# Ledger of designs, part 401: VH-VL binders against q9umr5

Target 1, 268 residues: q9umr5
Amino acid sequence: SYKPVIVVHGLFDSSYSFRHLLEYINETHPGTVVTVLDLFDGRESLRPLWEQVQGFREAVVPIMAKAPQGVHLICYSQGGLVCRALLSVMDDHNVDSFISLSSPQMGQYGDTDYLKWLFPTSMRSNLYRICYSPWGQEFSICNYWHDPHHDDLYLNASSFLALINGERDHPNATVWRKNFLRVGHLVLIGGPDDGVITPWQSSFFGFYDANETVLEMEEQLVYLRDSFGLKTLLARGAIVRCPMAGISHTAWHSNRTLYETCIEPWLS
Below, E stands for the ipSAE of ESMFold2; O stands for the ipSAE of OpenDDE; V2 stands for 0.75 times the mean of E and O plus 0.25 times the DockQ between their complexes.

## First folded at step 19 (VH-VL)

Design yg17 (framework fv_nofazinlimab; at its last look DockQ between E and O 0.52; V2 from the best seeds 0.00; counts 0 for: pae E 3.5 > 2)
Fold by OpenDDE, look of step 19:
Structure yg17 (fold): chain C 268 residues (1-268), chain A 123 residues (1-123), chain B 112 residues (1-112)
Amino acid sequence: as target 1 above (268 residues)
Amino acid sequence: QVQLVQSGAEVKKPGSSVKVSCKASGGTFSDYAISWVRQAPGQGLEYLGEIIPMYGTRNYNEKFKGRVTITADKSTSTAYMELSSLRSEDTAVYYCARTKYDILEGFSDFDYWGQGTMVTVSS
Amino acid sequence: DVVMTQSPLSLPVTLGQPASISCRSSQSLVWSHGNTFLNWFQQRPGQSPRRLIYKVSNRDSGVPDRFSGSGSGTDFTLKISRVEAEDVGVYYCMQGTHEPYTFGQGTKLEIK
């Protein structure tokens, strides 16, 4: 039998967005128990990510308990960060494949229409003033805002991304790394035509330097220092990178070709 | 001025479906979410769900999941609400309303409403 | 779901006199960042609902200053300092903090 699949949605999203994914899984892997978690839907997805992590944890624990052989996670957009944090704080998770579906794993620094919708009166270059305040950190989007021009503020004010990345020292860093490394495979999915994740390489742990030059995963300090286990995962062949062009951000979970190429192979 | 104009009254039989439209004008359609609310005769207001045209994301009241479908056409600035498997208790005036999300200034919930669409379900 | 409880449900008022409507939520409507999404709507006979107040105490454009909203946490109040004939209708509180969004039962304001 196939392992259960747990799906975590993105910002301002809900289970409805995954109706096609459910169809694809049912067709190609009949009998698979798929649970799309309807937690923190809509505007509640703006709640602090640690709050979301706690809620999702409560939901996945009983599912994992019923699946001793393991489960798969498909986590879309903001959900990918929630899942990564979830796997970091859980010392007893049994996740086989963690599929990060177009997630800003290394953070977001964009000014696309997607963000302008939320910040209609703010510029990307000035958002650090808001996001790196105690008030700003009460919003999920600010929890993974990563301004390459204000790295000091990011490192000191980010209450989520900087911590799960191990970029700021904290007492749980070693344990979180150990927990995250329990994952069987880390499947990273994204692409250049996403239009929302900025830079799109963030889905592969790439990101801007101080000059807004995009560096790849292997050039990042978190990798070089193996702060949360990326280097270790890569070394044991546990990281899969699946880039795909021609897919917009809101289509990653509904594209059949993408499913067959990047998702289906890791559902067992 | 901002206006939401809905389609006309509907009379439906039990078990059928109804689709109500809501055309927005006076603003940028993609800058807002469109919500649907209904009101049975002599009763209060009940939230059905919303769509965010910018993302295509939809959030439904769990009570109506499986029966309600909300869609949007950005090219015509029109949102739609379809309710299937109609029952007599679905008889109500259905409203569309606008919501603007702004993290800095606060959310503007339901600041403009359509004129309402009466849907009558009877055998 | 968050239950919104209004009181009274019926409110007969003499013209020129003040009116007060209470709205209580079953749980706090305050976000961790401090915003509270509590709205008040007016629905005149045969019309669509019209928003009067948003975020507890902010009046919409065109709303007379005789309307005011106040409260915090789970307890909220809409006040009309001097009721006028045009104020006849049903008033609803609504919470937009928790999904699904929910409304109070409505308070029917009538002139004595």
Scores: ipSAE 0.766, ipTM 0.892, lowest interface PAE 0.9, mean pLDDT 95
Fold by ESMFold2, look of step 19:
Structure yg17 (fold): chain C 268 residues (1-268), chain A 123 residues (1-123), chain B 112 residues (1-112)
Amino acid sequence: as target 1 above (268 residues)
Amino acid sequence: QVQLVQSGAEVKKPGSSVKVSCKASGGTFSDYAISWVRQAPGQGLEYLGEIIPMYGTRNYNEKFKGRVTITADKSTSTAYMELSSLRSEDTAVYYCARTKYDILEGFSDFDYWGQGTMVTVSS
Amino acid sequence: DVVMTQSPLSLPVTLGQPASISCRSSQSLVWSHGNTFLNWFQQRPGQSPRRLIYKVSNRDSGVPDRFSGSGSGTDFTLKISRVEAEDVGVYYCMQGTHEPYTFGQGTKLEIK
């Protein structure tokens, strides 16, 4: 009776990471079909995000076809960006709840220990030189690197994030907005103790201005312009914000309280 | 400079298991992946799998999935490869090797190798 | 799995003469548009493998300039402009673009 759940993992991740989440769903929603998509594992998670979107699209089509009543997406970290792109590019998706688990939805501007081993410099202020090059854009983390001090380079060079946010004009913007708005609910989950997503408010479509002051979702130009439908969704009552302190980046899918509070209510 | 030092040679009976260690020094252990590669006598090189210690992610060559387990201990900068249900065909030198992930170069695969560990399976 | 095919498998060479080893993959090794993770390794008798070339054509530190790599897509070549006695060993190509990572069969270089 419950809609199928599709799980999309993050950077350097695998389906094993979601074993606790699967247990929670089975206990509270018995009989729910849950599929953890085991694509782009390990090194493959660094492939360009558009390549990942295409692969995940091909995997979800048969699952959605078998569930005409709809499906739910639970998308973790980098996976939340993949899922948001899926919602934009698929004119035939039937997603009810899109549950975004600590995803860098407005981008990343942090080279914390979790990510610094990918970066040859120890200064985040220099990484724009790498990420905003065609070479850097061949790697997924640079596809959502967002340097608030080099907005012009970000807007010109981002092959993924600036496009799905509607921050750069492109011919698909109207269609992508239409498709994204077909989602039933957007559930945003994250918190101040994540330790990786920088700023952590990126999980709620917040981000730094040029002074590194965090502007909330409603203060962002993409919201004010309704570039891909955030303002419309919020006005419709379709956006749920579920912040939770005390959870580190690798623990979002293994915390029972987080599940019961932020995920369970949306798995109709 | 990164250095990979492996445990000593092992002689094992068919049906048993072996666990080979690979201790890293130099560099920062959490900054790279450790891969395992074997070479049967007179034969070529064969990839078994890898671990990415920072994430705990383990990727195995399907040929060995179910028999190989790769782990890491960040506190001792040591990776381990355990191969179970040993057969005479598993007689080989087992190497660990490093991959460094770097957005300037992409993937720097197997730029440093351990000295190798001879595993002999005989009864 | 990506199959890596080397030719020749045995390569006797006179000292001072050039040598060439080819490597062909069953699939393109291009990551996306620019990066191609094709590597060459040398294994001297009784030693661990040593990387010579990474990303098709980049020499590792300490590798003599007589070694060069080239190629694209599915076809790659390692060349030694003048073979020296220290070059004896087995040479392997390896791809890191597609998991699982795979090696060629090896090319045994010998001085005749």
Scores: ipSAE 0.407, ipTM 0.744, lowest interface PAE 3.5, mean pLDDT 90
ESMFold2 (binder alone), look of step 19: mean pLDDT 90; pTM 0.935

Design yg2 (framework fv_nofazinlimab; at its last look DockQ between E and O 0.64; V2 from the best seeds 0.72)
Fold by OpenDDE, look of step 19:
Structure yg2 (fold): chain C 268 residues (1-268), chain A 123 residues (1-123), chain B 112 residues (1-112)
Amino acid sequence: as target 1 above (268 residues)
Amino acid sequence: QVQLVQSGAEVKKPGSSVKVSCKASGGTFSDYAISWVRQAPGQGLEYLGEIIPIWGTANYNEKFKGRVTITADKSTSTAYMELSSLRSEDTAVYYCARTKYDILEGFSDFDYWGQGTMVTVSS
Amino acid sequence: DVVMTQSPLSLPVTLGQPASISCRSSQSLVWSRGNTFLNWFQQRPGQSPRRLIYKVSNRDSGVPDRFSGSGSGTDFTLKISRVEAEDVGVYYCMQGTHEPYTFGQGTKLEIK
């Protein structure tokens, strides 16, 4: 039998967005128990990510307990960060495949229509003034805002991304790394035509340097220091990178070709 | 001048479906979310769900258990609300309303409303 | 779901006199550091609802200054300093902090 699949949605999202994914899984892996968690839907997805992590944890614990052979996680967009944090804080998770579906794993520094939609009167170059304040950190989008021009502010004010990355020292860094490394496979999915995740390489743990040059995962300090286990996972062949062009951000969970190429192989 | 113009009145049989449209003008459609609210005769207001066209995401009141489908067509600046498995209790005026999202200034909910669409469900 | 409770449900008022409507939420409507998504709507007979107040105390454009909103946390009030004939209708409070969004029962304002 197939392992259960747990799906975590993204910003301003809900279980409804995954209706096509459910169909694909049902067709290709009949009998799979798929649970799309309907927590923090819509506007509630703006709540602090640690609050979301706690809520989702409460929901997944019973599912994992009923699946001693393990489960798969499919986590879309902002949900990918929630899942990574979830796997970091849980010392007893049994996740086989963690599928990060177009997630800003190294943070977001975009100036897209989506940013303008959320911040009609702000530019990305000035958002650090808001996001790295105590008030700003009450919003999920600011929890993974990563301004490459204000690294000190990021490191000191980011209450989420800097911590799960182990970029700021904290008492749980070693334990979180250990917990995250329990994952069987980390499947990273994203692409250049996403249009929201900025840079799109963030889905693969790439990101801007101080000159806004995109560096790959292996050039990042978190990798070089193995602060949360990326280097270790890569070394044991546990990281899968699946880039795909021609897919917009809102289509990652509904594209059949993407499913067959990047998701289905890891739903054993 | 912001306007939300809804489709005309509907009379439906129990078990059928109805689809109401809401065309927005006087602003940028993709800058806003469209919510749907209904009002049974002589009763209060009930929230059904919303669509965020720029994200393509819809969120629903769980009370309707999947009977409601909200969609949007950005090319025509039109939102749609479809309600299936109609019951007599679904007889109501259905309204669309606009919401502006702004993290800094706070959300501006339901600042403009459509004229309403009467949906009557009867045998 | 957040329950919104209005009081009174019926409000007969003499022209020129003040009116006050209370709205209580079953939980705090505070989102972040004072941002509270509490709206007041007016629905005249045979018309669509019209927003009068947003975020507790902000008047929409075109709303007379005789309307005012106040409150915090779970207790909110809509006041009309001098009721006019055109104010006849049903008034609703609404919370937009927690999904699903919910409305009060409505207060029917009538002229004595």
Scores: ipSAE 0.706, ipTM 0.877, lowest interface PAE 1.0, mean pLDDT 95
Fold by ESMFold2, look of step 19:
Structure yg2 (fold): chain C 268 residues (1-268), chain A 123 residues (1-123), chain B 112 residues (1-112)
Amino acid sequence: as target 1 above (268 residues)
Amino acid sequence: QVQLVQSGAEVKKPGSSVKVSCKASGGTFSDYAISWVRQAPGQGLEYLGEIIPIWGTANYNEKFKGRVTITADKSTSTAYMELSSLRSEDTAVYYCARTKYDILEGFSDFDYWGQGTMVTVSS
Amino acid sequence: DVVMTQSPLSLPVTLGQPASISCRSSQSLVWSRGNTFLNWFQQRPGQSPRRLIYKVSNRDSGVPDRFSGSGSGTDFTLKISRVEAEDVGVYYCMQGTHEPYTFGQGTKLEIK
């Protein structure tokens, strides 16, 4: 029988968005128990990410308890950051595959048309003034806003991303790294035509330097210092990278070829 | 100035569906959400759901899940609300309204309303 | 669902006198630490609703300064310092902090 699958949705999203993904899983892995968590839907997805992590943790505990052989996580967009935080804070998680579906794992520095509804009068170069304030930190997108031109502000003000990346000293860093390293596989999915995640390589732990040149995962300081276990995971052969062109941000969970290529092999 | 213009009144039989349109003008359609609210005759206001037009993703009041579909057409700056399996108690004026999610100022709910569309459900 | 309770439901007021409408929510409307998405709407006879107040106390453009909003947490008030004939209508509070968004039952303001 197949391991249960837990699905965590993204920004301004709900469990309904995953109906096609559920169809694909049912067709290829019949009998798989799939739970699409219906927490923090719509506007509630803009609540602070630690609040969301707390709520999702409460929901996954009984599911994991009933599946001692392990579970899989499929986590979409900002949901991938929620899931990575879950893997860090839960000392008893039993996640085999963590499937990160176009998630801004190293943060977001984009004001594309798809995001202008959140800041119609601001540009990305100015959003650090809002996001790195107590006001801005009340909203989830600011919890992973990563301005490469104001890295000191990011490191001091980020209540979420700088902590789960191990970029700022905190008393739980060692325990969180240990917990995260218990995952079986980290499956990274994303692509250049996403249109929202900026840079799109954030889905693969890539990000801008101060010149807005994208540095790959292996060039990132958090990788080189192994701050939360990324270098260790890669050395184990536990990181799978599955890039795919031609898919827009809202289509990752409704593309059959993507499912068959990047997701299906990891739903043991 | 933003203006929301809705389609005309409709009379429907129980068990059928209705689709109401809401055309936006005077603003940038991709910069805000469109919400739907109804008001039965002599009654208060009830929220149905909303859509972020640029994403095409809608979120619904649980009371109406399975019966309400909200969509948007960016090319015509028009949002749509479709209500199925109509009952007599669905007789109401249906409004669209704008919400701005501007992080700088915080959420600004229902700052502009359409003129309303009367939907009458009778045999 | 967050229940929004208005009081009174019917409010006869003498022209030129103050009016006050109470709105109570079944749970806190504080978003996180600093934001409270509580709104007030006016619906004149035969018209669509019009927003008067957003985020508890912010007057919309073109709303007379005789209208004011106050409150916190679960208890909120709309005040009209001096009622005019054009203020006749139904007033609704509405919360946008929790999904689904919910309205109070309405307060019908009439000139006696």
Scores: ipSAE 0.801, ipTM 0.891, lowest interface PAE 1.1, mean pLDDT 92
ESMFold2 (binder alone), look of step 19: mean pLDDT 91; pTM 0.939

Design yg3 (framework fv_nofazinlimab; at its last look DockQ between E and O 0.69; V2 from the best seeds 0.79)
Fold by ESMFold2, look of step 19:
Structure yg3 (fold): chain C 268 residues (1-268), chain A 123 residues (1-123), chain B 112 residues (1-112)
Amino acid sequence: as target 1 above (268 residues)
Amino acid sequence: QVQLVQSGAEVKKPGSSVKVSCKASGGTFSDYAISWVRQAPGQGLEYLGEIIPMFGTANYNEKFKGRVTITADKSTSTAYMELSSLRSEDTAVYYCARTKYDILEGFSDFDYWGQGTMVTVSS
Amino acid sequence: DVVMTQSPLSLPVTLGQPASISCRSSQSLVWSHGNTWLNWFQQRPGQSPRRLIYKVSNRDSGVPDRFSGSGSGTDFTLKISRVEAEDVGVYYCMQGTHEPYTFGQGTKLEIK
């Protein structure tokens, strides 16, 4: 029997988007119970990420309760941040593999059509004025906006990303780190041709410095200080990096080679 | 300058399907969501769902899930709504309407409407 | 689904007099800690709906200033300070805060 798989979608996504992923799992691991959570669909995917985390938490509890051997998470794009927060706030989660599928784990600083659709009169260089305001923090995309040129504003205004990264002090930091470290494996997936996640290395906990030079995960302060457990996980051999070129943002869950290489081995 | 022009009236038999089009002009089609709303004769308004052409994703009112399909063609600036397994209670005027998802200014729901398409389902 | 309840459902008004339409939601329409996605639409006989008010109290372009919206939370009101002949039609409130979006039943405004 294979562990159940829970899928958490991204911004403006639907359960239909994962139909190919479901087919791949059924073909390679027949009998696997796969649940694509259809919460916070459409406009609701713009609700604050903490609100989404609360709702997804309520949905995963009964699934985890029915699976005492554990579950796997496959979390796409914005959904990967929801899942990382779930692993931190749930002291009773039983997640074996957390599969982060092209998720902006260190944040987003990209001026793509995706962003222009929500901010038609703005550019990435001035979005900090909107996103680092109380107004902007009411919307999910601003909860992980990370302007490398206004790090002081990010650290003070981010209600979500700076907290789950342990970049801003909060009373739950020790407990969240302990909870996150109970995951069996962290599987990081992404690639240079994604076209939306910017920098694409955010999917691997890389990010820009003040000169927009990408620093890898091991060069980040959150890693070096082990603020939420990345250094500890790497030392255990629990972090898997699976980069793949040639895949656009909307195609990660519909590419069979990607599934077979990066996902299937972790769905025990 | 904004205009939403819908396809003409349809008469259908129970159990069949209908596909209504909504062509947008006077703006960049991919900058907006297109929603579908219906109105039975003498009745109020009912939301069916929306499509976001930029992402190619649709979201549906659960009441219609499984019977309604909403699509878009960016090259022709046209959205489509298809309703299947028609029943007599599906007789209504079907409207398309536009939404702007602007974080700074706030959501601008249904700021422009099409002229409506009468769909009559009769035996 | 959020239920939107309008009153009255029928509103005969003398020309030049004020009119008031109430809209109540079954749950709060506040997005999170901020704005409220409550809209008002007018449908004149034989026409498509037209938006009058968005975000509770903001008039659309070309809407006369005799129309005003107010309210918060679950209770909202559309007012017409002085009814004119062209105001005849059905008025709907609509919420966009919760999926699915829902409309009130409509209020038919008539001239006595």
Scores: ipSAE 0.777, ipTM 0.880, lowest interface PAE 1.2, mean pLDDT 92
Fold by OpenDDE, look of step 19:
Structure yg3 (fold): chain C 268 residues (1-268), chain A 123 residues (1-123), chain B 112 residues (1-112)
Amino acid sequence: as target 1 above (268 residues)
Amino acid sequence: QVQLVQSGAEVKKPGSSVKVSCKASGGTFSDYAISWVRQAPGQGLEYLGEIIPMFGTANYNEKFKGRVTITADKSTSTAYMELSSLRSEDTAVYYCARTKYDILEGFSDFDYWGQGTMVTVSS
Amino acid sequence: DVVMTQSPLSLPVTLGQPASISCRSSQSLVWSHGNTWLNWFQQRPGQSPRRLIYKVSNRDSGVPDRFSGSGSGTDFTLKISRVEAEDVGVYYCMQGTHEPYTFGQGTKLEIK
């Protein structure tokens, strides 16, 4: 039998976005129990990510309890950060594969149509004034806003990303790292044609330096310091990187080729 | 001049499906979300769901999940609402309305409405 | 779902007199950042709903200043300082803070 699959959606998403993914899983892994969590749908997905983490935790705990052999997580876009936080705060999770589907794991600093849609009167260069305020941190999008030109503000004001990354010292950093390391495999999926995740390498824990040069995961301080376990996971062969070109952000969960290449192999 | 123009009245048999259209003009279609609301005769307003054409994402009232499908065509600035497995209780005027999302200014819900589409379900 | 409760459901008013409609939500409509998405709609006989007030107290363009919205948390009020003949119709409050969006039952304003 196949392990249950739990799906967590992204910003402004709902379970409906994953109808094709469900079909693919049913066809290739018949009998798999797939649960797409309909929590924080639509505009509710703008709520603070820690609030979302708590809600999703309450939903996944009973599912995990009924699956002693383990479960798989498929977490899309913003959902990937929610899931990473879930795995960090849960000391008793039993996640085998954590599939991060085009998620801004190292944050977002995009000036895309997506950003303009949410902030019609703002540019990315000025969002630090908003996002790194107490008011701004009440929005999920600001919880993982990562301005490379205002790193001090990020480190001090980010109430979510900086913490789960262990970039800011906090009392739970060691425990969160231990919890996250319980994951069997971390599957990172993304690509250059995404058009939303900026830079797209963020899906692979790459990100801008102060000159907006994209550095790889292995060049990041969080990796070098192993602040939340990336270096340890890589060393034991637990990180899978699956880049794919030609896929837009809203198509990651509905592309058959992507599913067969990057998702299906980890649904055991 | 912002306008939402809906398709004409429909008469349907129980168990069939209906698809209502809502064409937007006078603004940038992709900058807004389109919501659907219905009103049974002599009754109040009931929210069905919304779509964000920019993202192609749709969200539904749980009450209608499985029966309602909301889609959008950006090229024609048109949103659609399809309701399947129709019942007599689905007899209502169906409205489309737009919403502007702005994190700084707040959400501007339902600032413009369509003229409504009467859907009658009868044997 | 958030339940919106309006009172009264029927509101007969003499021309020129003030009117007041109450709307109560089953839970707070205040988001953590402080915004409150409470709207008021007017539906005249045979017409589509028209938004009068958004975010508790902001009037839409073209809405007469005799209409005003107020309130906070779970209690909201729509006031008409001087009712006119054109104000006849059903008024709805709506919350946009929680999914799914929900409306009050409606208040039917009539002229005595």
Scores: ipSAE 0.859, ipTM 0.926, lowest interface PAE 0.7, mean pLDDT 96
ESMFold2 (binder alone), look of step 19: mean pLDDT 90; pTM 0.933

